# VH-VL binders against NAD kinase (nadK), part 211

Target 1, 268 residues: NAD kinase (nadK), of Syntrophomonas wolfei subsp. wolfei (q0aze0)
Amino acid sequence: MKIILVNNRFKENTEKKAQEIAGQLSALNVEVIIDNGLDEPYAGTVDFIMVLGGDGTMLRAARRYGQRAIPVLGVNMGTVGFLSNIEINELAEYLPLILREEYSLEARMMLEVAVFQQQSLLTRVFCLNELLLRSNSPRMLSFALEISGQKLEPYRGDGLIVSTTTGSTAYSLSAGGPIADPQLDAFIVTPVASHIINKRPLVVSPEREISLHLLEEREAIIGIDGQIKMDFGAENRVLIKRAPHPLLMVNLKAKPFFTSIDRSLQRQ
Key: E = the ipSAE of ESMFold2; O = the ipSAE of OpenDDE; V2 = 0.75 times the mean of E and O plus 0.25 times the DockQ between their complexes.

## First folded at step 15 (VH-VL)

Design HH15 (from EE17 with heavy chain V101I; framework fv_oberotatug; at its last look DockQ between E and O 0.75; V2 from the best seeds 0.77)
Fold by OpenDDE, look of step 15:
Structure HH15 (fold): chain C 268 residues (1-268), chain A 123 residues (1-123), chain B 107 residues (1-107)
Amino acid sequence: as target 1 above (268 residues)
Amino acid sequence: EVQLVESGGGLVKPGGSLRLSCAASGFTFSNAWMSWVRQAPGKGLEWVGRIKSKMDGGTTNYAAPVQGRFTISRDDSKNTLYLQMNSLKTEDTAVYYCTTIPKYGKFLAFDIWGQGTLVTVSS
Amino acid sequence: DVQMTQSPSSLSASVGDRVTITCRASQSISRYLSWYQQRPGKAPNLLIYKASNLESGVPSRFSGSGSGTDFTLTISTLQPEDFATYYCQQSYERPWTFGQGTKVEIK
């Protein structure tokens, strides 16, 4: 068995723990690759990914490895979030299930985000939470939203979020989006400070495609999962689709999403 | 009510084949891991094999004594678990139970059992 | 394979007695141990999972303890319906194996 341990190099405790766990796994004849985000994603085949840290680390791991259909386990290290399944002190006890491949999976839809300049692809990214289009100035943006060829009325506002259901409890929520069942596949299109005060979020079928572009020469940015940022202008287009592969999140223990959501949200 | 009902048991000659069924109701079968456990007359319990949910890969694993002869499968549209038994041996004589395995939290315990169906392999 | 050895194979007890059954694994299985009760002519029922967790609906007179290799099922006050055969089962590694059973009989 080969496992990637994903941690955050900027968090010393996760680095240290990764080394410790690597040693333990090695002693069990498990090959371990540590990914602290410094280098490019490991290109070799692996059987399992453990993410040590919080939701941010999971998001990074998902972007780096989610398209590879590898089981990903979130191991919380003292943070509050929605993407970790077990606590670090529980890992030892659950390790047999991992090593024996006796664990359940939960498929979480990811976004495929393609950014174009004219007809040229600038970048393609898979992400777990959301794509954000946002003004890079105090002025509102005017932008066009198209859903499966249906052109909506132009949006005016600070921006727009296209989120997965997983991402519904992230920035989309802060922007007034609905809380979605993570087991549901859907896009959530949430306006950010719309000129139309009661502009409603859209819940969109994962079978549809979402296209965005600016209608004026303005400075904007694209944000991915709150971690990737790129400039976005009138010459750019963004196409959002359901990723061809979901993130396979490992569920070692039950986490009642709805019964604990209020508590979880208040802790953030 | 959660229920598992086995059927298909009976008398078969050595070398013969038999197909057991387990009808599930009262829970989301498609999400459940399932196992077969057998019990020879007057003997203890013996794990036969396990099948995961489709979501979890639908993979099967078997005990060594039945490996290569028995096949576990499932039809989620019918909420039914199957055990295809080929090349049956006298030592396969047992009551066969279908069981559920909780997806998580119970460390792979068998939490729900059917009433069992008797398979007798005899010449 | 992990061998599970129960002790005793059988015991006689009276209603109201405290009954203790032990299960030993041939190697450490952490807490991957479950206990089952099987009444005559019936299917087994899960009593304890994860070595010490009481299954829902199971009377509190049943309890499990242990970790590693040695495990114990305890019936604090034996009831008439508790006369049955009890099995331990490890799920630490495949093949999942059961103990040989402990028959609790009426004294």
Scores: ipSAE 0.884, ipTM 0.947, lowest interface PAE 0.6, mean pLDDT 94
Fold by ESMFold2, look of step 15:
Structure HH15 (fold): chain C 268 residues (1-268), chain A 123 residues (1-123), chain B 107 residues (1-107)
Amino acid sequence: as target 1 above (268 residues)
Amino acid sequence: EVQLVESGGGLVKPGGSLRLSCAASGFTFSNAWMSWVRQAPGKGLEWVGRIKSKMDGGTTNYAAPVQGRFTISRDDSKNTLYLQMNSLKTEDTAVYYCTTIPKYGKFLAFDIWGQGTLVTVSS
Amino acid sequence: DVQMTQSPSSLSASVGDRVTITCRASQSISRYLSWYQQRPGKAPNLLIYKASNLESGVPSRFSGSGSGTDFTLTISTLQPEDFATYYCQQSYERPWTFGQGTKVEIK
């Protein structure tokens, strides 16, 4: 069996713990690849991904590996979030279930984001939480939203969030969007500081395609999961659709989403 | 009240076939992993096989003595687990219990049991 | 296959006695052990999971301990309703296997 261990190299505790866990797994004849962010994502075949850390480390793992249909387990290192399943001190007890694939999987929808300059593809990225379009200056944006070719009335404001249901508890929530059950597949489209009173958040079928472009020249950015930033101008268009594969999250313990919402949000 | 009720047991000649049913109520059957466990008269307990929920892949696993002869299936719309038993042998004579395996927290223990149904294989 | 061996095969005890049943695995199974009670003519019921965790609704006089290869079920104060056969079972690797059983008879 071959496992990727994902950690955050900027936190010394997680790097040391990743080495300890790799040693334990090697003693069980498990091949381990450590992904601490220094190298390109491992390109070879693996059976399992173990994420050591909080929601941010999971977001990075999802972007790097989420389209490979590999089970991903979140292991909490101290801060309770929405994406971890077990605590680090429980890992040894749960290893038999991991190694024998005696676990449940939960599919989490991801976004596929394609950014164009005119007709040329600049980049394609995948994300677990959201795409943010926002102004990069004191001026507000005027921009167009199309949903499956249906043009909505123009938006005016600081920006727009297109999130998954998993992302409903991230930036979308702060912008006034609803909390969504992460087991649902949907887009949640949440205006950011809209000056148009009728622009309410929208919940949109995952089969739709969403397009955004600016209606006048402004300095803007596209943010991905709060971790990737790219410039966005009047010459650009972004297309958003459901990614070909969901993130396959491993459940070894029940994590009662609804009864834990307040505790998880207070930890942010 | 959580309940598992087995049915379909009876007398069958060697080489014959029989289908057992397990009707479930009081829990969300479609999310559950289910198992069959048997007990020959006067003997101990023996695991027969397990089926995961469809959401978890619907994978089945069997004990060696029944591999290739028994098939576990489920119908989530009817909250029913099935055991199709083919090529029956006299050593398959047992009370057959329907059980649940909790996905979480109990390390695959068999937590809910039906009362069993007797299968007798004899001439 | 992991073999599970229980000791004793049977025992007799009086109401109020402390009863101890042991279970030995042929290889380490960590804490992947459960205990079941089966009264005559009845289906088994789960007593203990994860070697030491009491199932909901099971009286507190039952307890379990152990890890690795050696496990113990204890009834601190035997009651008349505890007349039954007790089984241990490993869930560490398939095929999941049971011990041969321990019959507890009340004197």
Scores: ipSAE 0.657, ipTM 0.848, lowest interface PAE 1.7, mean pLDDT 91
ESMFold2 (binder alone), look of step 15: mean pLDDT 94; pTM 0.956

Design HH16 (from EE17 with light chain S34N; framework fv_oberotatug; at its last look DockQ between E and O 0.76; V2 from the best seeds 0.00; counts 0 for: pae E 2.1 > 2)
Fold by OpenDDE, look of step 15:
Structure HH16 (fold): chain C 268 residues (1-268), chain A 123 residues (1-123), chain B 107 residues (1-107)
Amino acid sequence: as target 1 above (268 residues)
Amino acid sequence: EVQLVESGGGLVKPGGSLRLSCAASGFTFSNAWMSWVRQAPGKGLEWVGRIKSKMDGGTTNYAAPVQGRFTISRDDSKNTLYLQMNSLKTEDTAVYYCTTVPKYGKFLAFDIWGQGTLVTVSS
Amino acid sequence: DVQMTQSPSSLSASVGDRVTITCRASQSISRYLNWYQQRPGKAPNLLIYKASNLESGVPSRFSGSGSGTDFTLTISTLQPEDFATYYCQQSYERPWTFGQGTKVEIK
């Protein structure tokens, strides 16, 4: 068995723990690759990904490895979030299940985000939470939203979020989006400070495609999972669709999402 | 009410085949891992095999004595678990139980059992 | 394969007695040990999972302990309905294996 340990190099405790766990796994004849985000994603085949840290680390791991259909376990290290399944102190207890592949999976839809300059593809990224289009100035944006060829009325506001259901409890929520069941596949399109005061979020079928472009020459940015940022202008287009592969999240422990949602949100 | 009901048991000659069914109700069957456990007359319990949920890959694993002869399958649309038994041997004589295996939380314990169905392999 | 050995194979006890059944694994199985009760002519019922967790609906007179290779099922005060055969089962690795059973009989 080969496992990638994903940690955050900027968090000393996760680095140290990754080394410790690597040692333990090695002693069990498990090959371990540590990914602290400094280098490119490991290109070799692996059987399991263990994410040590919080939601941010999971998001990074998902972007780096999610398209590879590898089980990903979130191991929380003292943070509050929605993407970890077990606590670090529980790892030893669940390790046998991991090593013997006696674990359940939960498929989480990811976004495929393609950014174009005219007809040229600039970048394609898979992400777990959301794509954000946001003004890079105090002025509102005017932008066009198209869903499966249906052109909506132009949006005016600070921006727009296209989120997965997983991402519904992230920035989309702060922007007034609905909380969605993570077991549901859907896009959540949430306006950010719309000029239309009561502009409602849209829940969109994962079978549809979403396209965005600016209707005027303005400075904007694209944000992905709050971690990737790129400039976005009138010459750019973004196409969002369901990623061809979901993130396979390891579900070792039952987590009552809805019964704990209020508590979790209050802690953030 | 959560219930598992086995059927299909009976008398069969060595080398014969038999197909057992387990009808599930009272829970989301499609999400459940399922196992077969058998018990020879007057003997203890023996795990036969396990099938995961489709979401978890639907993979099957078998005990060595039945490997290659028995096949576990499921029809989620019918909430039914199956055990296809081929090349039956006298030592396969047992009451066969279908059981649920919790996906998480109970460390793979068999928390729900059917009443069992008797399979007798005899000349 | 992990071998599970229960002790004793049978025991006689009276209502109100404290009963202790031991299960030993041929290798360490951490806490991946479950206990089942089987009454005559009935299917087994889960009593304890993960070595010491009481299954829902199971009376509190049942308890489990142990880790590694040695495990114990205890009935603090034996009741008439507790006369049955008890099995331990390891879920540490496949094939999942059971102990040979312990028959608790009325004295």
Scores: ipSAE 0.819, ipTM 0.906, lowest interface PAE 0.7, mean pLDDT 94
Fold by ESMFold2, look of step 15:
Structure HH16 (fold): chain C 268 residues (1-268), chain A 123 residues (1-123), chain B 107 residues (1-107)
Amino acid sequence: as target 1 above (268 residues)
Amino acid sequence: EVQLVESGGGLVKPGGSLRLSCAASGFTFSNAWMSWVRQAPGKGLEWVGRIKSKMDGGTTNYAAPVQGRFTISRDDSKNTLYLQMNSLKTEDTAVYYCTTVPKYGKFLAFDIWGQGTLVTVSS
Amino acid sequence: DVQMTQSPSSLSASVGDRVTITCRASQSISRYLNWYQQRPGKAPNLLIYKASNLESGVPSRFSGSGSGTDFTLTISTLQPEDFATYYCQQSYERPWTFGQGTKVEIK
């Protein structure tokens, strides 16, 4: 059996703990590849992905490996998050279930994002939470949103978020979008500081294609999961679709979504 | 009240076939992992096989003595677990219990049991 | 396959006695050991999971301990309803296997 351990090299103790866990797994005749973000994603076949850290580390794992249909387990290392399932001090207890594949899986929709310059594909990336289009200057953007060939009235404001339901509790929420049940598949389209009064968040079928382009020459960026940044100008267009594969999240413990959101909402 | 009720047991000759049913109530059957366990008269317990929920892939696993002869299936619309038993042997004579296998916590213990149905394989 | 051996195979005891049943695995199974009670003519029911955790509704006179290969079920003060056969079962790896049982009878 071959496992990728994904960690965040910048968090105190996570790199040391990843080495400890790799040693424990190796003692059980499990081949371990550590992905701390320094190298290119491991290209070979693996059976399982273990993410050590918080939601940010899971987002990186999802971008790197989410399209491979490999089970991914989030292991919390002390930071409260939405994407971890067990705590690090429970890992030894659950390890026999992991090694024997005695676990449940939950599919989480991902976005496929293709960025073009005129007619040329520049890049294709996948993400778990959201794509952000935003101004990269004090000036607002004027941009067009098209959903499956249907052109909406132009947008004007700071930008737009196209989110999965998993991403509904991330940037989309701060921008006024709804909280969505991550068991649903949908796009959530949330304007950022819109100057057009009738531009409300939209919930859109996952079977739609979403396209964005600027209507005026302005400095803008595309953000992916709050971690990847790309320049975006009047010569560019982005196309967003449901990714071919969902992220397959491992559940060893039940995680009641709505109770955790109530706790978060008490913060205002 | 969680309940499991087996049915379909009876007398069958060696080489014959029989289908057992387990009617479930009091819980969300479609989310559950289910198992069959058998007990020969006057003897101990023996695991037969397990089926995961459809959401978890619907996969089945079997003990070696029944592999290739028995098939576990489920009908979530009827809250019913099935055991199709083919090429029956006299050593298959037992009371057959359906059970739940909790996928969270309890570390794969068999937590809920039916009352069993007797299968007798005799010429 | 993991073989599970119980000791003793039977015992006689009186109401109020302390009863101890041992279960041994042929290899380490960590704490993946479960205990079941089967009263005469009845289906089994879960008593203890993961070596030491009481199932809901099980009286506190039942307890379990152990890890690795050696496990113990204890009934601190035997009651009339406790005369039954007790099985251990490992859930560490398939095929999941049971001990041969320990019959607790009235002395």
Scores: ipSAE 0.573, ipTM 0.816, lowest interface PAE 2.1, mean pLDDT 91
ESMFold2 (binder alone), look of step 15: mean pLDDT 93; pTM 0.949

Design HH17 (from EE17 with light chain S91T; framework fv_oberotatug; at its last look DockQ between E and O 0.83; V2 from the best seeds 0.79)
Fold by ESMFold2, look of step 15:
Structure HH17 (fold): chain C 268 residues (1-268), chain A 123 residues (1-123), chain B 107 residues (1-107)
Amino acid sequence: as target 1 above (268 residues)
Amino acid sequence: EVQLVESGGGLVKPGGSLRLSCAASGFTFSNAWMSWVRQAPGKGLEWVGRIKSKMDGGTTNYAAPVQGRFTISRDDSKNTLYLQMNSLKTEDTAVYYCTTVPKYGKFLAFDIWGQGTLVTVSS
Amino acid sequence: DVQMTQSPSSLSASVGDRVTITCRASQSISRYLSWYQQRPGKAPNLLIYKASNLESGVPSRFSGSGSGTDFTLTISTLQPEDFATYYCQQTYERPWTFGQGTKVEIK
């Protein structure tokens, strides 16, 4: 068996623990590739991904590997977020289930984000939580939202969030969006400080295509999972669709989403 | 109330076939992993095979003595587990139990059992 | 395959006795060990999972211990309904194998 062990290179304790775990796995004849974010994503085939850290490290793993249909396990090393399943001190006892593939999988919808300049594709990226369009100046944005070719009345405000249900507990929540059951597939479209009082959050079928572009020349940013930023101007548009593959999250322990909402939010 | 009820057992000649059913109620069958266990008269318990839920890939695994002869399947719309037994041998004579295999928290212990159905393979 | 060996194969005891049954695995199975009770003519039922965790509804007179290769089921004060055969099972690796059973009989 070959696994990728994902950690955060900027947290010394996490990097040291990743090396320790890699040594333990190697002693069990498991081939380990460490991804600390420094190098390009590992391109070869692997059987399993183990993420050591919090939701942020999981988001990076999802962007790098989520389209490969590889099982991904979140292993918490601190305050439990929404995407970890087991604690680091439990890992040794759960290894038999991991190595023998005796685990359950939960599919989590991802976004495919394509950014264009005029008609030319600039970049395509995948994300687990959300795309954020926001102003990069004190001025409000004026922008157009289209859903499957249907043009909504123009938006005016600080920006817009297009989120998955997994991302419903992230920035979308702070902007007034609903908490969504992560077992649902949907887009959640949440305005950020809209000056148009009838612009409410929308819950949209995952089969729709969502398009955004500016109606005035303004300094704007596209943010991806709160971790990637791109300049966005009047010459650009972005197209958002359901990604071809969901993130396949491994469950070794039941994680009761509804009874844990307050605890998980307090720990973020 | 959680229940598993097996049916379809009976007398069959060597080389014959038989299909067992296990009707489930009181839990979400479509999320469950299920197993078959058999017990020859006067003997101990023997694992036959396991099927995962469809969401988890629907994968089946079998014990060596039945591999290639027995097929486990499920119909989630009817909350029913099946065991198709082909090329039956006298050593397949046993009470057949269906069981649940919890995904979480019990390290795959078999927690819910049916009452069993008797299969007798004899000329 | 992992072989599970129970001791004793059979025992006789009186109501009120303390009964101890052991189970040995042919290799380490960590705590991937469960115990089942089968009363005569009835289906098995789960008593203990993860070597020592009591299943819901099982009387507290039952307890389990051990890890690795050596495991014990204890009945602290034998009751008439405990007249049964007891099986251990490993779920560490497929095939998931049972011990040969321990029959507990009334003296």
Scores: ipSAE 0.679, ipTM 0.862, lowest interface PAE 1.5, mean pLDDT 91
Fold by OpenDDE, look of step 15:
Structure HH17 (fold): chain C 268 residues (1-268), chain A 123 residues (1-123), chain B 107 residues (1-107)
Amino acid sequence: as target 1 above (268 residues)
Amino acid sequence: EVQLVESGGGLVKPGGSLRLSCAASGFTFSNAWMSWVRQAPGKGLEWVGRIKSKMDGGTTNYAAPVQGRFTISRDDSKNTLYLQMNSLKTEDTAVYYCTTVPKYGKFLAFDIWGQGTLVTVSS
Amino acid sequence: DVQMTQSPSSLSASVGDRVTITCRASQSISRYLSWYQQRPGKAPNLLIYKASNLESGVPSRFSGSGSGTDFTLTISTLQPEDFATYYCQQTYERPWTFGQGTKVEIK
């Protein structure tokens, strides 16, 4: 068995723990690759990914490895979030299930985000939470939203979020989006400070495609999972689709999403 | 009410084949991991094999004594678990139980059992 | 394979007695140990999972303890319906194996 340990190099405790766990796994004849985000994603085949840290680390791991259909386990290290399944102190006890592949999976839809400059592809990214289009100035944006060829009325506001159901409890929520069942596949399109007051979020079928572009020459940015940022202008287009592969999140423990959501949200 | 009901048991000659069924109700069968457990007359319990849910890959694992002869499968549209038994041996004589295997939380304990169906392999 | 050995194979007890059954694994199985009760002519029922967790609906007179290799099922006050055969099971690694059983009989 080969496992990637994903941690955050900027968090000393996760680095240290990754080394420790690597040693333990090695002693069990498990090959371990540590990914602290410094280098490019490991290109070799692996059987399992453990993410040591919080939701941010999971998001990074998902972007780096999610398209590879590898089981990903979130191991919380004292943070509050929605994407970790077990606590670090529980890992040793659950390790037998991992090593013997006696774990359940939860498929979480990811976004495929393609950013174009005219007809040229600039970048393609898979992400777990959301794509954000936002003004890079105090002025509102005017932008066009198209869903499966249906052109909506132009949006005016600070921006727009296209989120997965997983991401519904992230920035989309702060922007007034609905809380979605993580087991549901859907896009959530949430306006950010729309010119039209009470502009309603859209819940969109994962079978549809979402296209965004600016209607005026303004400075904007694209944000991915709150971690990737790129400039976005009038010459750019963004196409959002359901990723061809979901993130396979490992469920070792039952987590009642809805019964604990209020508590979880308050702790964030 | 959660229920598992085995059927298909009976008398078969050595070398013969038999197919057991387990009808599930009262829970989302398609999400459940399932196992077969057998018990020879007057003997203890013996794990036969396990099948995961389709979501979890639908993979099967078997005990060594039945490996290569028995096949576990499932039809989620019918909420039914199957055990295809080929090349049956006298030592396969047992009551066969289908069980649920919680995917998480109980460390794979078998929390729901059927009433069992008797398979007798005899000349 | 992990061998599970129960002790004793059988015991006689009276209603109201404290009954203790032991299960030993041939190697450490952490807490991947479950206990089952099987009444005559019936299917087994889960009593304890994760070595010490009481299954829902199981009377509190049942308790499990232990980790690693040595485990114990305790019935604090034996009731008439508790006369049955009890099995331990490890699910630490495949094949998942059961103990040989402990028959609790009426004294």
Scores: ipSAE 0.881, ipTM 0.946, lowest interface PAE 0.6, mean pLDDT 94
ESMFold2 (binder alone), look of step 15: mean pLDDT 95; pTM 0.963

